# Designs tried in a protein design chat: miniprotein binders against q56419. Part 284

Target 1, 326 residues: q56419
Amino acid sequence: MEGRTLEEVQEEVFKRHGVLVPKKELEDLAKALEEAGLLLTEKVEARLKEEEEKLKRERPMRLAGLSYPEGEREARAFLEAFRASYPGEGEEARVLLMPHLEPSRVPEVYGAALAALEKTPPPERIYLVGVAHRPLKEKAAALPVPFQTPFGPALPDLPALQALDALLPFELFNTPLAFREEHSLELPLFFLKGRFPEARVLPLLVARRSPELGEALKVVLRDFPGLLVLAVDLSHVGPRFGDTPLTRTLAEEARRRDLGFLERLAEGEPEAALAFLGANPTRIDGVEVVASLLPLLRERKGKVLAHRLDLEAPTLSAVGAGTLVL
Below, E stands for the ipSAE of ESMFold2; O stands for the ipSAE of OpenDDE; V2 stands for 0.75 times the mean of E and O plus 0.25 times the DockQ between their complexes.

## First folded at step 19 (miniprotein)

Design io21 (at its last look DockQ between E and O 0.90; V2 from the best seeds 0.87)
Fold by OpenDDE base, look of step 19:
Structure io21 (fold): chain B 326 residues (1-326), chain A 108 residues (1-108)
Amino acid sequence: as target 1 above (326 residues)
Amino acid sequence: GDLIERLEELAEEVIRYLKEHGEEELAREIEEQIKDIIEALKSGDTESAIEIFTELAETIARLLHRLGAPEELMQKVSWLIYDVARRLGLSPRQIYDLSKRFSRAISR
């Protein structure tokens, strides 16, 4: 009934079926549909509220058995295989940029991240900053609960999260439902928890650039030292993202943008990295995260360990992924 | 009313754990400190309430950590302390410092 009057519906039914449905019956049906819609909405709202209440206690795995193994033994073998997919050696990371793309698509990029983690002393805590693919009430959010993994729960660092909240001009603990299905945290966390089982975690999401977050984190990191992880993808090009099918020219542009971005970050010039992207025509995913964390990225030199532009053949689209250590 | 209720909840959780582990004297000390905070609040002496509370919070953190309290209890207590701190009207800096002290108290 998209924009049609009851009279128009009545006329259509009459034309199609030769039956004149009384207006009252149509009104009753419309009311019943509206009531059913309302009931459905109420049920959905009640379910969402229940899910939100559950998220006050823990964040369950959503991608176990899909993106990574659910069982610990199989999960360890998974980590080893991914590490083996990267033939190089890593470097010690104070800041790690890694992907959150489906691991099977870019195994060597995750392998590079694991290689870096091998050279990294076990941190007391991990600041895991992902991309919000759902709206947040604020520019950034945290979920201060255990995140389930095959290696056991990733426990939150509550004092550090509370300290961060205290320094922010907005409530950090907002929009718990945004974390429910957020892959940008879950996938990296698998690798991080597997490597550093005793590390506490600060699971953070960025929806929009927040300079305040970077400044607050700079203070917090001084008193609560840890590994900073940016869980971000790079270019998103092709039909899924509003472009023409992937061509050599489009792929070359995506790679140029990705590598140019990463290289400038590796030089300790995050503002130059952002400026290089301009309007971000290839839709680098991590822009808002990097823009939020400028104070933490400045003057830190590092190395690009891996990059891949991965083709999704069914959609002729591609996503960039990279691993950078600082 | 809500502040006092949260203080009482904090007290109950901590005291229960201490008693269950044979620390009756410490439980009594915590109870007395909570009473002192409540009395300070009732008298309008918020400054004294904040001082007693901030010291107590650190003490609780150290005690529970030393006794090997389970993670669930530590998390619950951490949130209760944080909620009380906010309700007491601690400044952002005071909350930050309290969180820092708490973190140090539970560090291995």
Scores: ipSAE 0.884, ipTM 0.956, lowest interface PAE 0.5, mean pLDDT 92
Fold by ESMFold2, look of step 19:
Structure io21 (fold): chain B 326 residues (1-326), chain A 108 residues (1-108)
Amino acid sequence: as target 1 above (326 residues)
Amino acid sequence: GDLIERLEELAEEVIRYLKEHGEEELAREIEEQIKDIIEALKSGDTESAIEIFTELAETIARLLHRLGAPEELMQKVSWLIYDVARRLGLSPRQIYDLSKRFSRAISR
């Protein structure tokens, strides 16, 4: 009862329906509705709090047996098969851009990332920056707990995360539930942990561009050196994403946008890469991450190792994925 | 939570580990420094409390690392130190520097 008296409700029902409902029946109904609503709300709130408390201790695998094998032996064979799908050589990465798209859809793109990691000295820590697919309370967030993988837990670098939190104008540890099913961290982490089993991780999400994050990370990376990974996808085109069915023309435009974006990043010109996209008509997923991390991307030259626009015939849609080393 | 209770929790975790591993003298030294921090807080001398705590935090990190403390304890101590530092009112720069010192102490 939204501030109405029972008499007012009774009168309104009579005016609208011609039925006089006794006050006792309205009182009984109101109590039952309050009890049912309170019970439902309490159960939902209790479940959410339980999930949140679990995530404050660890982040379990969600995609084992679906996107990659659950067992360590099988997971290592899986990792090696992906490396083999890219016959080329990698280059050392100080910054690595890699996808978070389902690995079986773009095996050579993940293989190129593995090739780059083979040339990269094992870092003490990995700054893994993904894209939040669930709302965050702030522009960015971290979850400073072990992330389970088939290769063992990826341990957090707590001092580096705490240093980062101290420099930000908002609480970095702000939305644990957003990490529960976040594949933009889990999928790249499988490959990173498999290749660098001793590295600690800073698992970060960006929901909206944060210049403050990039400036803080530039300071933190100076004193806590490590590998910076942008775990982002590229174009999203077709009916799944609000377009008409995928045509040759739309696919060609998506490829052009993806490659133009990557090549400008490879020239050390992240602002030019963003400007090239304009209104981002093919919905490149990495824009908010790149826009946050400008101080870390400027003047870093490198190479695009792989790209695929993965076609989804059943949905007449496509998603782009790439591998870039800087 | 009570700042003093958080300091006592930090002390309990560290001192218990040290005593279990035969480091009774070091445990007493930490007990003394915790008492000095608490006394400074009770007298309103927050500046002294921060100074003593900062030195103590780095010492704890170095000591637990040298003794091979399990990961679970290192993580709990790292969080207690961070929580205490914020409650003591260390500035963002002071917390950043403390985190850097902690990280260096456990890197050896």
Scores: ipSAE 0.839, ipTM 0.940, lowest interface PAE 0.6, mean pLDDT 91
ESMFold2 (binder alone), look of step 19: mean pLDDT 83; pTM 0.810

Design io22 (at its last look DockQ between E and O 0.91; V2 from the best seeds 0.87)
Fold by ESMFold2, look of step 19:
Structure io22 (fold): chain B 326 residues (1-326), chain A 108 residues (1-108)
Amino acid sequence: as target 1 above (326 residues)
Amino acid sequence: GDLIERLEELAEEVIRYLKEHGEEELAREIEEQIKDIIEALKSGDTESAIEIFTELAETIARLLHRLGAPEELMMRVSWLIYEVARRLGMSPRQIYDLSKRFSRAISR
């Protein structure tokens, strides 16, 4: 019905069904449909306002029973199974890069992260930096509330978050609804909270690169020391991502880009890692986070513990995931 | 929001908790300092209000932590202190230092 006049609709009905519907009846129908759509819009807006108010108090689990178990006992066993999927030993992490891809797709990559956490002294707080999959009002955001997990609530480090907000040229607490379904925080947090149940969390999202965030975090981390976690995925290739179907050549390129990126980060050369990607032809997910956090990554050397380019056979696509300790 | 309203809300939360836990003298001291802040604001002496508030905020953090205040109260108080600090017009550095003082007061 888009772009049609009532007369055009009336004539089309007559041509197809041999019945002339009076214009007033068509006008009444159009008005009723518009009013029904207006009521649906008001109901959706009211629901969104309700969800936003709830998110100002807590962030509930959205992926329990889907990506990880809801019950604490089962969740603990789940963690141990993931650790067992990585047969190696970790290294102490001052900065940890880990994925946010569905855990069952890359178990050994999450296992490597757990191995690194085993070697890491329990921090007072965790700076968890994910990738915003919904628009933010600013380049970055935080949600300063408890995040529910099967291991209990991950409590926010409010003084550290407030110190960070004070240093930024924009309001950090700006888009609560963007956190409602944000798996880039929820999935890594499950593993982090399971290993560090007493650590407080700074749940941060980056939508667009923010040099201001990196400079402010450098200051905050000095006075509020903790573990910095970059919760990012790597290459996204294939038709699901607007690309040609996955071929051996495309997969080899994605793997080369992923590993080259990670290895340059491991050498303490984050600018070189970004330059290596150029126009980012394999759509590495972590570029905006890394570009924001350059001051925290420079000259910090470490090791790539795991990498996997995981095939999505039904979509002829793949996603890369890695574990890097610095 | 109303700066005085946030100050009074902060006072109500803290004083109620102190009184419920037998700390009548401390509750009176907090009430007096809130009154001093409000008087400074009414006289246009924002600098004095900020000085008194900064010391009060750290004192509140230490007292509630020592008394084992529940996390829900600590979060509400932390938020109210931050909201008051911003409405007082404290500089980014002043707010940063206040947050650091609060964090250190509840870490022991």
Scores: ipSAE 0.828, ipTM 0.935, lowest interface PAE 0.7, mean pLDDT 91
Fold by OpenDDE base, look of step 19:
Structure io22 (fold): chain B 326 residues (1-326), chain A 108 residues (1-108)
Amino acid sequence: as target 1 above (326 residues)
Amino acid sequence: GDLIERLEELAEEVIRYLKEHGEEELAREIEEQIKDIIEALKSGDTESAIEIFTELAETIARLLHRLGAPEELMMRVSWLIYEVARRLGMSPRQIYDLSKRFSRAISR
């Protein structure tokens, strides 16, 4: 009934079925549908409010048994297998860039992250900065609650989160529902909690570039030292993302963009990395995160440990993933 | 009203824990400090209220940490302290400093 009058509907029913439905009956039906729609909306809103209230206490696992094992023993075996998929050695990380893509798609990239974490002294806290795949009320957000993992809850560093909020010109603790199903935090957190069970976590999401976030975090990291983790994917190309099916040329361009981005980050030139992407035609996922964290990435030299452009065969699309240590 | 309610909630959580662990004297001291904060607020002396509260918050953090308070309680207390601080109208710097002091007080 998009944009049709009741009279037009009546005429259509008459033309199709030879029955003249009284206008009053159509009005009653429209009202009943509207009421039913309103009731559905109210029920949905009530459920969302309930979910939001639950998120004040904890963030449950959403991908356990799907993307990673739910049981701790199986989860540890999972970590070991992923580590084994990367044949190299890692380096100590002060900043770790790692993917948030489905782990099974890029096991060696996660393996490289684990290799880096093996060489990293256990941090007191982990600043985990993911990508908001849902809208946020502000440019960035945090959820200051325990995140469930197979290794037990990842506990928040509340004092550090509060300190960060105090330095930001906006409310950091916004849009809790955006965290409910956000895989950009959940997937990396599995690996991080598995490696550093005692580390506190600052789960952060970035929706839009916030220079204020980077400046505030720079101050906070001085007083609240920890590991900074950028949980970001790289290029997104192919039909799922509005391109033609993956070709050799498109794949080469995606790889060029990904590696060029990572290499410039590894050189301590995050502004050059962003500039290299320009309009970001291959849709590198981590651009807004990197743009927000410039003060923390400048002059930090590091190494690209792994990169993969993974084909999703059913859609002939591909996503880039990388692991970088700084 | 909301400020006082949050302050009382903080007091209740802390005092309950202290009493359960045989720290009756400390519980009384906390109660007295809470009363002093409320009195300062009622008199319009917000500055004094903030000062007393800041010291109390750090004291609470140290006490609970020393007593081996469970993480759940520590998190609730930390959050309540933050909520009170915001409602007191503490500056960003004051809140930052309070959070820093709290973190240090609970560090191993």
Scores: ipSAE 0.892, ipTM 0.960, lowest interface PAE 0.4, mean pLDDT 92
ESMFold2 (binder alone), look of step 19: mean pLDDT 84; pTM 0.837

Design io23 (at its last fold request DockQ between E and O 0.91; V2 from the best seeds 0.88)
Fold by OpenDDE base, look of step 19:
Structure io23 (fold): chain B 326 residues (1-326), chain A 108 residues (1-108)
Amino acid sequence: as target 1 above (326 residues)
Amino acid sequence: GDLIERLEELAEEVIRYLKEHGEEELAREIEEQIKDIIEALKSGDTESAIEIFTELAETIARLLHRLGAPEELMMRVSWLIYDIARRLGMSPKQIYDLSKRFSRAISR
C-alpha cells in the first residue's frame, strides 16, 4: 500500500479479482496490519532492550566458527597459521595499526600484526580503538564489559575506562548495542587476546572524529600505560561502495591512497596523512579514528609492515588493509 | 536516597566478602566508614563525605586485591565506587584521581 488510498486499493482489487471489498473491511485490515506492525515493533524493541541488558554483563562472540575457530586449540593453530603467512619479522609496537577485515581475506596483514606483537612486551592493557559501523549517540563510545574470545574473556580495564570517561566532555559509556555486532573490535581482539592473554582491554569505537578523545587518551596513557591499537581498514572501492567495477586504474589509486596514508603515519605526520586523503575518494575506513588520535600519533616514527588490496570477486570490489607499527 | 542505597550496596558486597574470609574486624571498620560517610551526607558535609569515601574506596580495592577477590566482585565494586563518586558530585579530576588510586591498589 505504498502511498495508495483505500479507494485505490479497493479499485485495484476489483479490477484484479472482480470483487468489491467493502471499505470497512479494508479499513479493518489496514488497522490490523498497523496493529501487527506495532506489535512487531514492540517485540523488536523488547528484544533489543533484552540484548542491551545482556551487554551490561558481557559481549559474546559473534564470529566464532565463522571468521575464526571457536575452540581454543583450533584458535591457537589459527594464530600460528596466520603468523606463518607473513614471512618477515615484526618490530616492537607502541601503536599498532591493523585491519579488522575478514581475516581470511588478508592473512599476511594479520600475520604482520602478529609478528609485531611477538616483538612487543606484554602490555598491562590494550587500548583497542575500532570503527563504529553503526551510529553512536556520541562521537565515541566504550563497552566496559568482558569480551568473549576462544582464549577466555578479554577483561576490561575499568579504572582506566572510568578515568577516560572522567576526562571526556560526553558520556563514554553510550550505545552498547553498537558493540553487539561490531567486527572492528571482535576480529582484532581475537589476535590480541591470543597473544596477550593477561592484558586488560579498553574496547573503544569511533563514529566521528573526536579531538577530545585523543587529548583525553594522551593523559590516560601517561597514568595507565598500554598498547594502543587502531583497528581500521583502508580503501573501499568498487560497486559495493558506489564505484565502477575494479580496474587497474582504480586499484592503483586505492593502493596509492592507502600507502600514502600509511607512509605519512609511519613518518609521524598524521595531519599530513589526513591532508593527503583530502575528500577521501577511496573511502579509507580509518580516517575518523586517526583524526581522533592525532595527539598520540604525532612525531611517532614507525614502519609499514604489510599492505594488501583484497579483491572481492563476486562484487568486483576491493578493500585495503595494512599493518603499521609506531 | 539513591546515593545512600548505593553506599549500602557497596558496604554489603564488601562486608559479605570480608566476613566469608574471616576478616570480621575489617568488615566492621568498613561498616563504620560507610556510616561516617552517610552521616556526613546527612549533615550536608559533602566535602568530608568525599574525603572519607575516597580513602575508603582505595582501602577496599587494596583489601579485596590482597585477599584475591574474584574478578566479578572486583568489577562490581569498581562500578559501585564509580557510580557513588559521580553521585557525590565529585569533579572530573577527583574521579580521575580516584580511578588512578584504585588502579594502583589492584596492580600486582
Scores: ipSAE 0.898, ipTM 0.961, lowest interface PAE 0.4, mean pLDDT 92
Fold by ESMFold2, look of step 20:
Structure io23 (fold): chain B 326 residues (1-326), chain A 108 residues (1-108)
Amino acid sequence: as target 1 above (326 residues)
Amino acid sequence: GDLIERLEELAEEVIRYLKEHGEEELAREIEEQIKDIIEALKSGDTESAIEIFTELAETIARLLHRLGAPEELMMRVSWLIYDIARRLGMSPKQIYDLSKRFSRAISR
């Protein structure tokens, strides 16, 4: 679809290099490139299938040594440092909203989550709901395998996952490759596993609003009680996200949208929280998760423990993060 | 069919572990219940096959949990049970209830 003919290529080469390349040589080159492209496609597909098969057995750490320490001792010290970054006390959570942004960017926000976990009785299981950053074959997905952490493997709650799958109108176990690099599960999981080493996990991703997921989860949570975690970020503003460079006005708007959203959630009014965002002009990350989980959020009141709009000076952009207990 | 192969795979996994832990009588009981399920399927009595399987799945969960089965085995067995339940044509409610019974059997 370049629109170029072999004659045009031949002419361009002649103009630039003073050499007339015969059309047959150009045709042979084009054929060889097509054949090489087919071979590369076959190799890529074989590699992807290989990675998919590995993910059916376990999900390895991808961010150890980058976002958190790889060693268990250092990882425990890391948790303590993050807890110390939040000077306040937490509150018991049946639902916890926490970020998935790089932890070092918002230490007190993760610290607030740890403070909430300190007040929360150890759950039998954790429903960890992140945001899919790669396409899913369905509106939501799970990867029902051990997720490796510095604190040992976070084991899946297979009966609860299978119960959930049975209630959904689509296959829940549908896109293993989407989990390969999914930080929205791995980063919160580090903190959750560190505080609740015996809890099993339901690692869930939402790509698009799924009312069916929320209705099914309400049933499953009744019979398989546990901690519900919404692992979501808030506003995304600035050039990295399609805006003009970050200004004081844009930052103020992002903070207002973030806090207004969280406060309405804290009042047990998730529909009002979504309506407050309108067209979501600051691109709050949590919208699809909240919209999916309405039955679990309605009339559940709580408290905003922390918020930060973190500036990315090199990109003139910012990302919001918060901690909410319900 | 492939359903029978899955039932035999479940039996193999569970019986191997039971024999390894000196539970020969329980291993024979599991084998007989698998046989009963297969016979019900061959006679076209899917309702009986589902009932026997549901009780067997819960029994397997309790036995493996009591014996301290490693997590890898528990996960393989959980998947086999789920796959068999779907191949038996159990309804979403039946599968949900089965998963709940399995979960209760491995609590604590």
Scores: ipSAE 0.860, ipTM 0.949, lowest interface PAE 0.6, mean pLDDT 92
ESMFold2, look of step 19: ipSAE 0.855; ipTM 0.946
ESMFold2 (binder alone), look of step 19: mean pLDDT 85; pTM 0.844
ESMFold2 (binder alone), look of step 20: mean pLDDT 85; pTM 0.841
OpenDDE base, look of step 20: ipSAE 0.898; ipTM 0.961
ESMFold2, fold request of step 21: ipSAE 0.844, 0.845, 0.853; ipTM 0.942, 0.944, 0.945
ESMFold2 (binder alone), fold request of step 21: mean pLDDT 84, 85, 85; pTM 0.838, 0.842, 0.843
OpenDDE base, fold request of step 21: ipSAE 0.890, 0.890, 0.890; ipTM 0.958, 0.958, 0.958

Design io24 (at its last fold request DockQ between E and O 0.88; V2 from the best seeds 0.87)
Fold by ESMFold2, look of step 20:
Structure io24 (fold): chain B 326 residues (1-326), chain A 108 residues (1-108)
Amino acid sequence: as target 1 above (326 residues)
Amino acid sequence: GDLIERLEELAEEVIEYLEEHGEEELAEEIEEQIEDIIEALKSGDTESAIEIFTELAETIARLLHRLGAPEELMMRVSWLIYDVARRLGMSPRQIYDLSKRFSRAISR
């Protein structure tokens, strides 16, 4: 009983209920509550350690049967349907920006990513850079284990990950639990593994911009060539994100910010893309990833293949998603 | 102390696989190179230990890959090599180059 002595509690019980509870009974109750709290804390800590140890071996699917099919046959049909939802042709990607939003909300945006992958020679490895939705101990992290998919395990490129870790001023393998439910890796990975079943993966998260990560990745990519994927969403507007309900004006602003950002990236001008957003009033998700990866984005020209600002009708909110090839 | 334990653990993983694959002579070569590294460390000759270890790590990667070692073993060996490299006090550049050599050795 924080802030009270047992005598004070005893006096209040007597005043309110007319019963004098022995001080020892109050002591026993307080001890039992504290002991129960300690046992719950110890149980939770033990469970988290157990989950952390499991994540040091593999990362299981969390969204199979929810966001994409669990079975391989159904998963391949899913890929075909999503490709069909985008009527255009792709272009070869050296860098691909794609969403991590729920696939059924933006099918043609994922379809555009698949179209780009059709034109892309199978890479030996994929640098998959997502957005951390749980805190990291450092600005960025990796989880160097197989990620399960309906197409089999996406194996890590351990030598490339270790090379990257060696160049960073912090431990790259620092927050396994942050990957447990991280959809910004799982959702794009489903599409990437389905199209490049032999590619190894560097599963990376950014929590806060890290110029060190971009500089190190520029070095690593020279000796460990591969496909760089920025798995990011764009504007987040409406009550779910702290705004008023979505209006025509807010939606137009979100689209303008999304497209202006993507188009400046497509011109090889990532600093200009960030400057265009200013204080980021529509909360574009990708800014910390782009700010980390500037050395990899400069002077790299390309094309915006798709964009949607998707209405979340139950919350009167919207999230933007896009596909960009560089 | 712990560095030597890591080296011996690496040796056990690799030697066990080589012996199961009928590569007794290669297993003996790996064992003697591990012993050479340990002797260099006991002598305080870290530079020699790093040189021998670097060549050994690449050799291990090439051998296990050529013999079709299971991915789980390759991952454990890759981690042991990385752990030993860091405990040896190899510089970031030396570890980077080691990782690159390992990657090249297991490429096709």
Scores: ipSAE 0.868, ipTM 0.953, lowest interface PAE 0.5, mean pLDDT 92
Fold by OpenDDE base, look of step 20:
Structure io24 (fold): chain B 326 residues (1-326), chain A 108 residues (1-108)
Amino acid sequence: as target 1 above (326 residues)
Amino acid sequence: GDLIERLEELAEEVIEYLEEHGEEELAEEIEEQIEDIIEALKSGDTESAIEIFTELAETIARLLHRLGAPEELMMRVSWLIYDVARRLGMSPRQIYDLSKRFSRAISR
């Protein structure tokens, strides 16, 4: 690459192909290109284009057989086992905050979400708001196609998605490739589809805080009622995230931040929850989602059902997960 | 050109389904409404075109739902309606209202 920065290459790829490639993937690609020459770029571009065309029709399972069973019977047994891992009872949710972490790491937190869903009347539609772990062209995006699950396809609510797009100052249907491998939607959707097989879904990703999204959704939810689900993790601490190895002090700070955030949300004070985090030194994943959905979270009181800070031993890192009902 | 093409594509998808299910009279009614929209567009009466299209879209949604049209067709039709609405230059409010009407028409 004749003197161009990775940012310039990213911008050029975006301008040419409408694909925002993460810097890390560009670095890996640049290394691979240095090793394998120009031919990899054309093959990668062709493959990405093919994958984008497929995503116009459906979003296939990526984590079936890895994070959850592919077969329906086994998937149902999986749900029951996760529900059994939480000994408590749930509460009816109008808003559900749940994790998107690998289920096996925090089974009781997903169990708490299932417990809440047991007390929740079947919604006509689910607004599933995840975290974009890849760059989006806009602050938020939707993928308006069926999402495959072991329980059959989760069908989109197209009229509600179109209504939402109409109220936004940007194109909602952007960056389809960001959804291809996004686990923040796939993992929660497994549990949601398993509990509410007939519910339509609005799969949404947030990359950056969008007050416009919250205001638009407030209008849409009035005319298109449904369950709002925030699929977010909490603190991310340790070497994988740029910290020192997990210590007692670091774990206590992560828990304090997680619980302090969730408790303020449970009190109906989402602005106070964000203010409590400040610069977000423990990297709570859901900050941009909550900041986008403030109009929907204000004055809603609820309950924290579960919380866990889970250690990833091989990296001495930890991720917080919680379940909150409003 | 692109607007008329997308409108004709919407017509073709709906008319084909109606004819396959023995609803020839309804297919003819839809064809007439599409012709009226095209005529309004050719005359420069975009407001009338939007009004006729809005009512037609709701009618299509109700008919297909009543006939038990497959989800794949419903999704294609929904997208075609949305695309035509945007190409007509419908306001955000008009598109929102159209989507709301469509949703109600397909609700059980």
Scores: ipSAE 0.896, ipTM 0.961, lowest interface PAE 0.4, mean pLDDT 92
ESMFold2, look of step 19: ipSAE 0.850; ipTM 0.947
ESMFold2 (binder alone), look of step 19: mean pLDDT 84; pTM 0.830
OpenDDE base, look of step 19: ipSAE 0.895; ipTM 0.960
ESMFold2 (binder alone), look of step 20: mean pLDDT 84; pTM 0.828
ESMFold2, fold request of step 21: ipSAE 0.842, 0.839, 0.848; ipTM 0.943, 0.943, 0.946
ESMFold2 (binder alone), fold request of step 21: mean pLDDT 84, 84, 84; pTM 0.830, 0.833, 0.830
OpenDDE base, fold request of step 21: ipSAE 0.887, 0.888, 0.887; ipTM 0.958, 0.958, 0.958

